VHH binders against (2R)-3-sulfolactate dehydrogenase (NADP(+)) (comC). Designs and how they scored, part 26

Target 1, 333 residues: (2R)-3-sulfolactate dehydrogenase (NADP(+)) (comC), of Chromohalobacter israelensis (q1qwn5)
Amino acid sequence: MSRMISLREAETLAVAALEAVGVPRWEAEVTARALIDAERDGLASHGLSRLPFYLAQARSGKVVADAQARVEVAGSVIRVDARHGLAFPAIARGVERAIPLARELGLVAVAIGGSHHFGVAGAPVERLAREGLVAMAFSNAPSAMAPWGGKRPLYGTNPIAFATPRRGTDPLVIDLSLSKVARGKVMLAKKAGEPIPEGWALDIEGRPTTDPDAAIAGSMVPAGDAKGASLALMVELLTAGLTGSHFGFQASSFFEPEGEAPSVGHLMLAFDPAHFSDGYLEHIEALFQAMLEQEGVRLPGTRRHALRRERGESLELPEAVVDELRAYAVSRV
Short names: E, the ipSAE of ESMFold2; O, the ipSAE of OpenDDE; V2, 0.75 times the mean of E and O plus 0.25 times the DockQ between their complexes.

## First folded at step 16 (VHH; framework vhh_8ghr_2)

Design p2 (from n4 with Y108K; at its last look DockQ between E and O 0.43; V2 from the best seeds 0.58)
Fold by OpenDDE, look of step 16:
Structure p2 (fold): chain B 333 residues (1-333), chain A 123 residues (1-123)
Amino acid sequence: as target 1 above (333 residues)
Amino acid sequence: EVQLVESGGGLVQPGGSLRLSCAASGFTFSDWDSIGWVRRAPGKGEELVARINPSSGYTYYADSVKGRFTISADISKNTAYLQMNSLRVEDTAVYYCARYYMFWSGEKTFDIWGQGTLVTVSS
């Protein structure tokens, strides 16, 4: 059963729940807003349904509830240590420093180590784009994909996100998982007792499978097959590699309440187009117009932006999620 | 109670200066959210005059006030300021302080408004 709730009520509830487990106010607010934005964008899998897992992990110590992200700037590199806390505060701190520094230097990198679930990868780059910057984001995650030709998962789904400002409208936002399909779809098939299409997953032996159970026990097929696997490897190296964080196969689950901190890594790049050329917005708009001249072509992010507007000031959440958040909020653990 | 209170408005001659203040209460002046000054002139629409994001140091100014107005914020005092120099008759308006609630995606919306302060520039 679903419940309708206002954005403000959802934020209040989420913040209260986070504070109840020891998350400081600012970190709680940032986290709440990140999850709520996922809901607004119709990405419920990355929305408030994640919060109960974060809360449980905070209670167990898997997530350091009161972690304060540390930021260090050296040249064009912004290093952020998430200190095994939630990812969103670390991301926020990094982005905050990146904006003025990118404007100064033209190009900067935010490298976040010891972090947690990155959320919607397109969100932080959208924010940067709204500040007039071109941005990319990378994150590794607990293992879900095997190297090409292999059978043991080593990489996460390792999203790549990109955003650019546009003249007089919302930014273009690309948000890509490097798996051919979302694992959630496999789970749905399992629940329905239906096979999955061929090419979605590999079993534990690395063989193609249409059995959801075998798929879950195995690995997700990379988008673009070998090419996707290579991209996933790049992301592992750019994130966990550069930050000294856990690779996918070393990272604990974002869903399990107990265990070691996932300690994954993130990388964001921010470009100030003004440092690269004149008339950037006009120039890229020509490309977008050419794209849109073709029937059926949509610019990336369009659907998300539309959904956000359509939802307005309210969200539809599973009642169970709302109740669980309320329980945390009242418990003050 | 969440509140923004403007002060510092008044009558000034062309070429003169005023400094507006916006004091926040009931909430902390956040580095996440931004503060803006919006003015409403008689017979004209609403105009965003200036905005500041304390976390990034980013400032925005309308073309009409660039080089003349300076927005700033003192987090320790939970107060934002608008220094207005070289005032012109066309700057005459009610000036409102407002918080831009910032979503995670960077979208912003006004969610808290002050009562406004009148600035009159006249000979």
Scores: ipSAE 0.685, ipTM 0.941, lowest interface PAE 0.5, mean pLDDT 94
Fold by ESMFold2, look of step 16:
Structure p2 (fold): chain B 333 residues (1-333), chain A 123 residues (1-123)
Amino acid sequence: as target 1 above (333 residues)
Amino acid sequence: EVQLVESGGGLVQPGGSLRLSCAASGFTFSDWDSIGWVRRAPGKGEELVARINPSSGYTYYADSVKGRFTISADISKNTAYLQMNSLRVEDTAVYYCARYYMFWSGEKTFDIWGQGTLVTVSS
């Protein structure tokens, strides 16, 4: 059963809920928008369904509700310490600084440590692309995948995202998890009491499984097998490694209110194409046109952008999610 | 309820001045968004006249009004203002206040509109 709710009502409720657990207004607004934007893109697992877990962790102290992200610029590197708060305010502070600095220097890095769930990795790179910058983003997460040849999870599903501006239209956006399938699809199968397809996950002994409970206790199969496992290792080093944060096997759950902070890392890279060559925006359209001349080819990100236009100012949410939003918002009133 | 309410329109002679106000209720101005003034003149389409981010003070102006109009905001009163000086007959329009909302992805849209206030510049 689902219900329609306006974007403005959803934002108001989410902000109220976050403020009720001590998140300051600006940080609450940023976080709410990140979750709502995930809903707009059809990414329910990264949307408002995450809010109860953030609230519980803020109440327990696992998330520092009023953390003030600390920004320090060292040449072309923008260091952001999220200080065990929510990731979205730290991402926003890093991006705000990166835009003018990338335009000045041509290439900058935003390195975020002591952080939490990164959300939809495609979103901050799209944000940078809408400012005319080419961007990549990486994040680690609590362990979900084993090294290739092993069975003990050490790496998160570790997204890699990329975006580029396009002349007169939406940016191209690539947003990839390094697991073959999203862990959230396993969670949905568990909730529905249904099996998962073979090839998605391994049990704790490293054996293929169709049982969602065994998959949750085990590991996810990397996209591209050994190559995906290697990319997941690379992301661990680029994020937690460079920022001195927890590797996936050291990071606590994003879902449980108990324990120490996850303290994961993120890395974003921003490039000003004008520093590299003249005519970038016109030049890349030749590639896209050649792709689109082939029947059946579509550019990455097109589906998400189409969903935004279809939904306009409304969200269709499970009734339980709407009920939870309203209940959490009232807890402050 | 979420609203933007304009006031301050009216009839003025060419060369005169008016100050438009845009009061927000049901939401608080944020660092993330801008407030803009959009006008529609008789027989013409819409034109973004000016835009301000209330928290940072950053402003934009259309070429047609540069040097004559000034946009400002008072966060404590949750209100934005458009000071219109040296008014011309071609400034005659219905002026709408609107929130220029920025999504997390950086996409922007006008999502809250006022009812409009008429500004008539004639002798």
Scores: ipSAE 0.571, ipTM 0.870, lowest interface PAE 1.8, mean pLDDT 91
ESMFold2 (binder alone), look of step 16: mean pLDDT 80; pTM 0.805

Design p3 (from n1 with Y53N S58Y Y108K; at its last look DockQ between E and O 0.42; V2 from the best seeds 0.00; counts 0 for: pae E 2.8 > 2, grease 24.21 > 24.2)
Fold by OpenDDE, look of step 16:
Formats: sequence, C-alpha cells, structure tokens
Structure p3 (fold): chain B 333 residues (1-333), chain A 123 residues (1-123)
Amino acid sequence: as target 1 above (333 residues)
Amino acid sequence: EVQLVESGGGLVQPGGSLRLSCAASGFTFSDWDSIGWVRRAPGKGEELVARINPSSGYTYYADSVKGRFTISADISKNTAYLQMNSLRVEDTAVYYCARWYMFWSGEKTFDIWGQGTLVTVSS
C-alpha cells in the first residue's frame, strides 16, 4: 500500500527520524533532501526507502550518526573525510567548497573518503551544473561485479555521472551504473519466480545464469562486458583508491544494519567552462540541437526532469516506509 | 506567521553606505537553505544581489556589487544583513530579502519574501 505525502511533510518526517538517532540538524536536512530528490526523480530505490537502513545503521554505530565531515583544501584538491557518517553531508560540504574554487582555478577535484551510500550520482553533478560548472562524479560501492574473466565480485556498480549547464534550461545529466542491469530487476524476477534474461548475471562460478537465485549469489554483468568491467575498475581506483577507502570487496553492505562501516569513496570533478573557452553554452547547444534533430533522440536527464515536474509537491511512498520513519521519529533514540 | 522584514533602506549620496537588515520570524534560518537579497530597480528586471548560506558561510555576489557589498547572517538573531558601501546611483532599487529553498539537485525556489526596503542613491 502506498501513501501520498507532501514534500514538506516528507522532509519533516525524515529529518525527525534522523535527529532521533542522533544526526545533527544540518546533516539530517541534507540527507532528507537528497532522498526526497531521488523520489522526485522517480528513483525510489534511492529514495526514502533507504532511510530505514541508514537509521538502523546509525543506531548500531555502523554509521556514525553525529559525524561531521572534515574538509581540507590543498591546491585544486578538496579532501573530505566523511568520518563514517552519511555520505550526503560530506558531498554537500565538498560541493560547497568546489563551487568557488572551480571558478577560481578552472578545475578542482573533490575526494571524499570514509563515506557511505552516494545516493543518486547525478544529483551532486546537477547541483554543480546549476552553478554553471561542468561536473563528473564517481563512487564505488559494496561488491556486485567481478573483474572480467573472474567470478568473485570485487567492484560495486560504481556509477559515473556527468552534468553540464545548458542555456536557458535544465542541465544535461548523465547517470550511469556500470552494471548492465540494476540488481533490483533480478530481485523482481526472483520475487516473481521468473528467470532473468541471459547476459544479466553470472553465478558463483562466473558462468552465465538465468536463475535469479544464482544471479544474486553471483555477480552482475558489467555494462559493455569487458569495457564496463574496466570502467568499474577505474572508478574503484579513482574513488576508493585515491581516498584510501574500502574497495568494493572490503565494503560492508549499505543494507545490513550491523557491522563495520562501509567506508567507500567518492570523487567529483568540477570544471569552469569559462576557463576553457568562450561561448561554451552556445557551442554545446549546437550539439544538442543536432542530436534532437534525430527522431527518437532524447537528451540525458530529460525524463528525470520531467518526472520531477510532474510529481510536483507530492510523493507517493510505501506506507510501510512512512510508518517506519514515524516510529523512529517518536522513539527519540 | 512566517515572514521576513527588511529595514535600513533610505536616501544616501553616491559613495555613501547603508546597512540593510532582514529579520526572520516564525521560522529559523535553515542550515541548508540560503538567504539572499534581490533588488528591483525601476524599469529594470529583478537582480540577485547577494546570497548567503548561513550554515556554511558560502556567499554569492552579483558582479555589479562585488567588492562593495557584503552579505552576512547572524543565526543567533535570525537576521541577515547587507552592508552596502560605495553606493552608486545605479544601486537605486527596492531591496527584498528572500529565502532560497534549495533542493539537493541545486534547484532553488523563493519561498519567503520580505516586503522590501527602498534604497535611493542620489546626489
């Protein structure tokens, strides 16, 4: 059963729940808004349904509830230590510093270590784009994919995101998981008692499988096969590698309430187009127009932006999620 | 009642200074949202003059006021300020204080406005 709830009510509820487990107000607000935006974008898998897991982990200490991200700036590198807290506050702190610094230097990197679930990868780059910057984002995650030719998962789905401002309209936003399909689809197939298509997953022996159970126990096939695997490796190195965080195979689950902190890494790059050339917006718009001349072509992010507008001021949430959040809010743990 | 109330406007000569205040009531400054000053000059469009995120101290200034205006916020007083120095005739406008609700994606919406305060720079 689903329930309709306003954005404001959802925010209030999420913040209250987070505060109840010891998350400070700013961190709570940032987190709430990140999850709500995921909902707005129709990405429920990354929305408020994640919050109960965060809350449980905060209660157990797996997430440091009162963690405040530390930011250090050296040259063009912004180092952020999430201190095993939630990712969103760390991301926010990094982005805030990146905006003026990118404008000053032309290109900066935000490297976030000791972090948690990155959420919607396209969101922070969109924010940077809305500030007039071109941006990329990378994150590793708990293991889900094996190296090409291997059988043991080592890499997460390791999203790559990109955004650029556009003249007079919403930014272009690319958000890519490096798995061929979302694991959620496999779960749905399992629930339905149906096989999955070939090429989606490998079993524990690294063999292609159409069995959802075998797939879940095994690994997801990388997008673009070997190429995707290589990209996933790149992301591991750019995120966990550069920040000294846990690689995918070292990172605990974002869903398990107990255990060690996931301690994953993120990397964001921010470019100020003004430092690179004149007339950037006009120049890229020519490409977009050429793309759109072709029937069936949509610019990345278009659907998300449309959904956001369509949903307006209300969200549809599972009633169970709402109830669970309310329970936390009242418990004042 | 949720409201923003501006004060400090008035008549000043070119080169002079004014300090605008924006007092919030019915709510506290959000740690995530920002407060800004928007001005509307006669015959001109709306211009964002300055914006501050009180929690981070992040500030934005329009190019037209950089080096002359300073935005600040006192969370303890739930008040934002705009120190305007070296005022010019072209700074003449009604100055509005506004709250910017910022989504995670960076989208911003003005959800609370003050009544505005008139700043007139004239010799």
Scores: ipSAE 0.682, ipTM 0.933, lowest interface PAE 0.5, mean pLDDT 94
Fold by ESMFold2, look of step 16:
Structure p3 (fold): chain B 333 residues (1-333), chain A 123 residues (1-123)
Amino acid sequence: as target 1 above (333 residues)
Amino acid sequence: EVQLVESGGGLVQPGGSLRLSCAASGFTFSDWDSIGWVRRAPGKGEELVARINPSSGYTYYADSVKGRFTISADISKNTAYLQMNSLRVEDTAVYYCARWYMFWSGEKTFDIWGQGTLVTVSS
């Protein structure tokens, strides 16, 4: 049912699959690492199971396979046009420029437009935190949530992520979707033929539902109800708004090969804490100590880091995912 | 095949210098690779001595070697170097060249060892 595969073998297969549909080597490597990192962190919905959808969209032209992200720096703002390619290369270009610029200026923004699925939002902020920077990230997505009081989805589930370095240990990483529960839990219940708990989703008329099919046709409930809906709106404006990209209700599916590009937006912020004060790393440990003294409290990100330790250089993947990955690796476009 | 081949070890007196080399073959350095040295003294565990990302030039040094050791890389020769100055008896160890895989999150994990080269610091 499951198969163990090395990180390097998974990378080789994913890169070969992406190259076979016209993605250049560097962009394929970046994308493969992003998907593998998600698998290693126990986030299978953002991992290698997404690869077939990216490949189909590259073949159809919905994703521009050989897009080369265009980077322009204007003071403290790094503008990245993903040009309807995959998001991961655009994110990588933005992050790599942001690191030295944030150290120079104290804070920078990376604004990415014309993009695709952001992947695990916690990953790029963790990358920045491992370079000593405090970071936030935002992305919109195709619509899944309605304005509070409405029933027509307009906003994506719109993640907010944050990371900070910690002295001598792994960064603290916060990665939040703005829906009350992950949409993937509804999809799992549907596959299992089981109801969902009330409070997760609304049907097409905006009524609470326990039917996963009705939930899929309707909308997800925002985390924190009206407050979460307001945060989702804020993320739409900070991402698609600032970059001139598609809002959630204008963005095409990340999963279908037909149609126009999703053209979603992302925003990342990077702060060099040394520009703000001299003792940040030492100072924040007082808060973490106070948190950890409470039984049952865990710092955000601990679970993903524990899974990395457990898995090492291997991935446990469904056999079907490995078989599909191998099939795509030899396919000719 | 992917290989890391060390050279440059030997016997030196305290205060002396050595330069280690690590030639890589079967892959070329990318933005996602780091290379460096881990050392293992008799009866002790491993210690990360120094690491470099050859593409960016970014370096890491253990506190025990800061100011005495310098790591560098020559991408055109696919080779990394460790210049070890002001050697001490406590630097005696087998030095393994190693490669680290860098994840999308920026975390690094070890994936390849070299054969090792012995450095002995003794009168």
Scores: ipSAE 0.413, ipTM 0.803, lowest interface PAE 2.8, mean pLDDT 90
ESMFold2 (binder alone), look of step 16: mean pLDDT 79; pTM 0.796

Design p4 (from k4 with S30K; at its last look DockQ between E and O 0.77; V2 from the best seeds 0.00; counts 0 for: pae E 2.4 > 2)
Fold by ESMFold2, look of step 16:
Structure p4 (fold): chain B 333 residues (1-333), chain A 123 residues (1-123)
Amino acid sequence: as target 1 above (333 residues)
Amino acid sequence: EVQLVESGGGLVQPGGSLRLSCAASGFTFKDWDSIGWVRRAPGKGEELVARIYPSSGSTYYADSVKGRFTISADISKNTAYLQMNSLRVEDTAVYYCARYYMFWSGEYTFDIWGQGTLVTVSS
């Protein structure tokens, strides 16, 4: 059963719930907006249905509810310690610093450690692109994929995202998970009592499986097979490696309130194209025109932007999620 | 209930200065939200003149006003200001303050508007 909720009502509810578990107002607003944007983009698995898990982890102390991200700048590297809080405030603080520094230096990195679920990786790179910067983002996550030739999951599904500004229109946005399919599709098949297609996952012995339970106990197949496994390793090293955070096999669940903090890592790169060449914004349109001349080609990000306009001021949310958030909002203990 | 109220408009000569104020009521400034100044000259569309994002100190200025206008905010007074120096005839417009609501993706909208204050620059 579902309810239609305005964006403003959803934000008020999410902020109240986060404040009730000790998240300060600004951090709660940032987090709420990140989850609501995921709903706007049609990415419900990263939207408000995640919020009860964050709330439970803040209540248990797995997430430090009032963590204040610590920002230190070392040349072109912006170091952010999320201090086992939610990722979204740490991302916001890093991005805020990155924008002016990238304009000054031409290229900066934001390295975030001691962190939690990164959310939709395409969103912070899109934000950087709306400030005129070309951007990439990487995050690791609790293990879901094995090294190629192995069977023990060591890497998360480890997104890679990219965005570039376009003059007078929405940015181009690429947002990729490195698993062949989203883990959420396996979870939906399990919930529905349906098999998964061959080629999505391996069982605990490393054998292909169509059984969603065996897939959950095993591993997800990388996108591009061995090449995708190599990219997932690269992301682990660029994120957890560079920040001294937990690799996927050391990171605790983003869903369970028990245990130690996940302590994952993120890396964002921001490039000021004016430092690299003249006329970047006009130059890239030649490539996009050549792409769009082909019937059936759409630029990455177009679907998300269209969905935002179709959905306007309202969201469709599961009734249980709305009720659970309301329960937290009134519980202030 | 929720309002932005502008003040400080008026008639000035070219080269003069004005300071616009924008007082908020029914809500308080937060680091995430920003206040922007938008102007509408007769027969023209709206132009974002300036905005401020308090947490980073980031500001934006339209090319037409860079070096002449300065935006600031006093969170304790719940008020934003636009200092307008070296005014020109083309700065003649109704100036609105508006709350700049930024989505996580960096897309934005202005969701609360003041009623506007008229600035006339004439010899």
Scores: ipSAE 0.421, ipTM 0.810, lowest interface PAE 2.4, mean pLDDT 90
Fold by OpenDDE, look of step 16:
Structure p4 (fold): chain B 333 residues (1-333), chain A 123 residues (1-123)
Amino acid sequence: as target 1 above (333 residues)
Amino acid sequence: EVQLVESGGGLVQPGGSLRLSCAASGFTFKDWDSIGWVRRAPGKGEELVARIYPSSGSTYYADSVKGRFTISADISKNTAYLQMNSLRVEDTAVYYCARYYMFWSGEYTFDIWGQGTLVTVSS
């Protein structure tokens, strides 16, 4: 069953739940808003349904509930240590520092180590874009994909996100998982007792499989096959590698309540177009117009933005999620 | 009652200075919220002049006021300020203080407004 809830109510509930497990107010607010935005964008898999897992991990100590991310700036590099806390506060602090620094220097990097689930990769780059910056974001995650030719998962789905401001309208936002399909689709097939299409997954032996159970036990096929695998490797190196965080195969699950901290890494790049050329917005708009002349072409992010507007001030959430959050909020543990 | 109250507006000559204040009551500045100054000039649309996140000190300025205006906040007083220097005739407007609610994506809404204070720049 689903329940309708206002954005404000959802935020209040999420914040209360997070505070109940020891998350400080600012961190709680940031986290709540990140998850709520995912809901607004129709990305429920990255929305409030994730919060119960975060809360459970906070209770067990897998997530450091009261972690305060540390920010250090050296030149064009903003280093953020998430200290095994939630990712969103670390991301927020990095982004906040990146905005003025990018304007000053033209290009900056935010490197976040010891972090957690990155959420919707497109969100922080959208924020940067709304500040007039071009941005990219990378994150590694617990292992889900094997290197090309291999059979053992080593890489996460390792999203790549990109955003750019546009003149007089919402930013263009690209958000890509490097798996051919979302693991969730495999789970749905499993639940339905149906086979999955060929090419979605590999079994534990690295062989193509149409069996959902074998797929879950194995690895997801990278988008673009070998090319995707290479990109995933790049992301591993840019995130976990540069930050000294856990690679995918070293990272604990974002879903398990207990265990070691996942301690994954993130990287964001922010470009100030004003440092690169004059008339950036006008220039890129010509490309977008050319794209849109083709009837079947949509700009990335369009659907998300439309859904956000359509949903307005209300969310539809699973009742079970709402109840679970409420239970945490009342427990004050 | 949640309220924002502006003060400090008035008549000033071009090149002059004014300092606007925005006192908040009924709530405290939240860490993920910001305070903004929005101005409405006759015949013109609404313009966000400046914004500050009190918790971080991060600021935004419209291009039209960069280098001339400074936004600040005193958390202990629950008050935001707009120092306006080198005022121009085109700065003439009603200046509103507003609570700036920012979503994770960077979208924002103004959910609380002051009554506004008139700034007139005239020779």
Scores: ipSAE 0.630, ipTM 0.918, lowest interface PAE 0.5, mean pLDDT 93
ESMFold2 (binder alone), look of step 16: mean pLDDT 78; pTM 0.781

Design p5 (from k4 with Y101W Y108K; at its last look DockQ between E and O 0.71; V2 from the best seeds 0.00; counts 0 for: oily run WMFW H101, pae E 3.8 > 2, unsure alone 63.9 < 65)
Fold by ESMFold2, look of step 16:
Formats: C-alpha cells, structure tokens, sequence
Structure p5 (fold): chain B 333 residues (1-333), chain A 123 residues (1-123)
C-alpha cells in the first residue's frame, strides 16, 4: 500500500537512477528536486511517478540525457535552448539569469525552446517570487483540447502560472491548467468503470460525452469554454510560437519512449516591483486583506503551502513507486 | 555517508579570534545548496550567523556579527570556514555547520547538521 520515505532518500535514489541513464549530476539533482517538490505539494501526477518515463526516454534517445541547455541574453530576453534535454535544468538556468537581470532592468523574459515536460508551473514562479520578483509562466504540451467549435485536439492543457512575493509570508501562487478537469480524473473514472460528468470532455466527433473511453479518444473541454480555448491558443503562441518549438499538435507524447523529441516551449516573465512603484509589498496586502474579510475567500496557493507543513521531511508514496525507485537506482543500463 | 564535520572551537579571550572549519563529505558543494553557521547560546534559540553559496561566493551575515565574522569556502577542499574576529562574551555558543536544502519552489530548510563545536569567550 503506502510507504514513508525521507526526502533525502528519495533524492539519493532519483539522482542515482538519472545518472545511470547518463544524466549529469547537477541536472539529475535539479530534476530530482522538481519531482520531489511536486510530491510535497500533493501533485503526485507531476512527481516521482514521472521518473520512469524520463528514464525510458533517456535510454531511447528521445530525451538527450546529457544535453546542456544553451543560454543567450539579448537585452531583456533570456533565450534558453533546452536541446531536447529535460526541462528542469533549462528552467533552472533561465531562472538563474533572470533574477539579477530583472533587478537590473525591471522586467525580463525567459524563452525556453526545444524542451520537455515543464512540471508544476507554479513552482518556478514561486521561486522567482521568493527572490522578490513578480512572475508569470506559460507552457504548451502535446495536444489535448480542440479549438472552440472544433473537434481535433490542437492545444495542450497549457498552464498559466503567476506568483507575487508577500511581506513576511509565503508568496501568492496561481497555477491553472486550461482544461476544465485534469485528464487524470477521466482516467480514474475509466479505471473505476464509472461515467464522467457531462461537460468535461468531447468524443472524437466533438460531441459531449459521459463515457471515459470516448473522452480519452476525443478531447478535453477548456476551462471557461470559448474563453479558455482562446487562452490556450494564446499560450501556444507565447510558448511554441515565440521559441520556434512544436505546437501541441506537433509535439510527441511525454510518456512514450518512441519517436522524435516533443520539443515544446515555455515562457516566463519576471518583474522587479521596485522598478514600477514604491511600496508594492505593503500596497498589495490591502487587496488581500479585503479579500480575506469575506468568509469563504482563500488566497491561491494556501493549500499547497499547508500541505508542505503537514508533510514535513517525508513523502508518503505508493509502495510500488518506492519499489520502482529503488530498482531504478541500481540499474546501470 | 553525507555529513558535515566542524572543527576549530575552543576557549578565547574577548577581542581574540578563532577560525571554524566545516568539512563536507558524501556530497560536493553545488549551486543548489548553501552552507551556513548557526549558533545556540545557553538558554537562547538558534541564530543563523552566516551563510555562503560556495559556487558563487554570495554571503549573508547576521547584524550581530557583521564586520567581525567572515564566511568563506574552498571548493577544492570541500570545506567552508567561519573566521571570527573581535570576539565578545556574547558570542559564546555552540556553533553548528549546516546545509540549506533549496526546494524547487525556492523554499529553503536546513537538511544536514554537524555535531557542533563549542566557542567560549571568557577572560
């Protein structure tokens, strides 16, 4: 069933597994921490369960295990070529450059191309916010949603994330997928032999469906319907468009070891609020206090941060995941 | 085995100097981690005295020690140092070397602690 494992043991095992398939030490550490942090936040679908897919793709060459992201700075734009490696090292290199440059210039963009699964979009913006910067992040993904009025999936679920520092407490973090529900909820309903609610998905002919098998063959409905579809298109253009990467309909699966690299794109924006006005941190608290005066209102990101405190220095993982992690760590090929 | 081992503590007169060392084994200093010195005086809580990111050389100092203490790192020896000058009686404490683990979200926590070394400043 479930097993507790320390953060340090999980890191040691994940790093060993990644090194065994040719990922260099630093890149392996960065990747392991991204997956562990997702587990800590209660986002298991983006956590250590992803590791076997990254390992398989590194073995097959779909992921270039030892790709070293190349960074070029052109004014306020930090261009990062992930070179078909894992996304997390490329994100880390982009963020490293963005922090001092945003403080100098007031605002910068990090444009990452030739990349892979972005992971939890809220995490890199939170990192920027913990450095005092206001941040946004966008990523495209293999197609899951059709244009509004269409039936052929062209867009990924295409997250939009935002974070801002707060005085004396955790950042506010917004992390939104643009599908109405996660595809994983449809997969869960299929496993349970249960219907899905109407309004979650369309079948292959573009008709609403409550059948999880038809939903998997079809497409996910955008959050906010037509408006969400427009936002998903915007994200495709801001990410794959600006970076010359694959649009969702051109991007290969993040889960299959066969085929060409997914080559997706990401965009992050970082703003130094001190360049815009004085007293930003004090000023925004007025809004949050007015929000919290309303009994049913919670600030975005509060649940994620509460889960971290509850879970501490340990992870509760399915026993099978722990067993696989240990097995991967001793695998040399 | 991942560990930090402190050395260099002892008895010193006010105005004197000591140099603490923190040798890391089982891991190499990385950009993602930093090394800090935390002290506990008798009957008091923990105070982060100084912190260094060994790869970049970036440092932090508590107000109580600025201008008197210097933290440094020698990557080739996998060792961090705390040079303590102009010592005062209130600097008397057990000094612990510790590693900050930085989560992907940028949140930080101490992950690895040394066993501590006693510094006594008394005439």
Amino acid sequence: as target 1 above (333 residues)
Amino acid sequence: EVQLVESGGGLVQPGGSLRLSCAASGFTFSDWDSIGWVRRAPGKGEELVARIYPSSGSTYYADSVKGRFTISADISKNTAYLQMNSLRVEDTAVYYCARYWMFWSGEKTFDIWGQGTLVTVSS
Scores: ipSAE 0.288, ipTM 0.741, lowest interface PAE 3.8, mean pLDDT 89
Fold by OpenDDE, look of step 16:
Structure p5 (fold): chain B 333 residues (1-333), chain A 123 residues (1-123)
Amino acid sequence: as target 1 above (333 residues)
Amino acid sequence: EVQLVESGGGLVQPGGSLRLSCAASGFTFSDWDSIGWVRRAPGKGEELVARIYPSSGSTYYADSVKGRFTISADISKNTAYLQMNSLRVEDTAVYYCARYWMFWSGEKTFDIWGQGTLVTVSS
């Protein structure tokens, strides 16, 4: 059963739940907003349904509830230590510092280590784009994909996100998982007792499988096969590698309440187009127009932006999620 | 209760100065909130005059007021200010203080408004 809830009510509830487990007010607010935005964009899998897992991990100590992200700037590199807290505060701190620094230097990197679930990868780059910057984001995650030719998962789904401002409209936002399909689809198939299409997953022996159970026990096929696997490796190195964080195979699950901190890594790049050339917005708009001249072509992010507007000031959430959040809020643990 | 209260408006001659204040209650300035001054002149549309992120000090000014107006914020007082110098007749308007609530994506919306304060520039 689903419940309709206003954005403000959702924020209030999420913040209260986070505070109840010891998350400071600002960190709670930032986190709540990140999850709410996921809901607004129709990405429920990355929305408030994640919060109960965060809360449980905070209670167990797997997530450091009161962690304060530390920011250090050296040249064009912004280093952020999430200190095994939630990812969103660390991301926010990095982005805040990146905006003025990118404008100054033309190009900066935000490297976040010791972090947690990155959320919707397209969100922080959208924010940067709304500040007039071109941006990319990378994150590794607990293992889900095997290297090409292998059978043991080593990489996460390792999203790549990109955003650019556009003249007089919302930014273009690309948000890509490097798996061919979302693991959630496999789970749905399992629940339905249906096989999955060929090419989605590999079993524990690295063989293609259409059995959802075998798929869950095995690995997801990379998008673009070997090419996707290589990209996933790049992301591992750019995130966990550069930050000294856990690789996918070293990272604990974002869903398990107990255990060691996942301690994954993120990387964001921010470009100030003004440092690169004149007339950037006009120039890229020509490309977009050419794209849109073709029937059936949509610019990335269009659907998300439309959904956001359509949803307006309210969200539809599972009642169970709302109840669980309320339970945390009241418990004051 | 969350509230913004403007003060400091009044009648001034061209070339004169005024300082508007916007006192916030029920919330504190944060990195995700910006304070803006929006003016509504008779017969004209709404114009964002200036905006500040109190946490960073980042500011925006409309071209119409650049070099003449200065927006600032005192976090300790939870108050934003608009120093208006070299006032012109065309600056005559009701000035509203408003909070921009920023979504995670960076999208912003006005969610709190003051009651407004009238600024009249006349000879």
Scores: ipSAE 0.599, ipTM 0.924, lowest interface PAE 0.5, mean pLDDT 93
ESMFold2 (binder alone), look of step 16: mean pLDDT 78; pTM 0.785

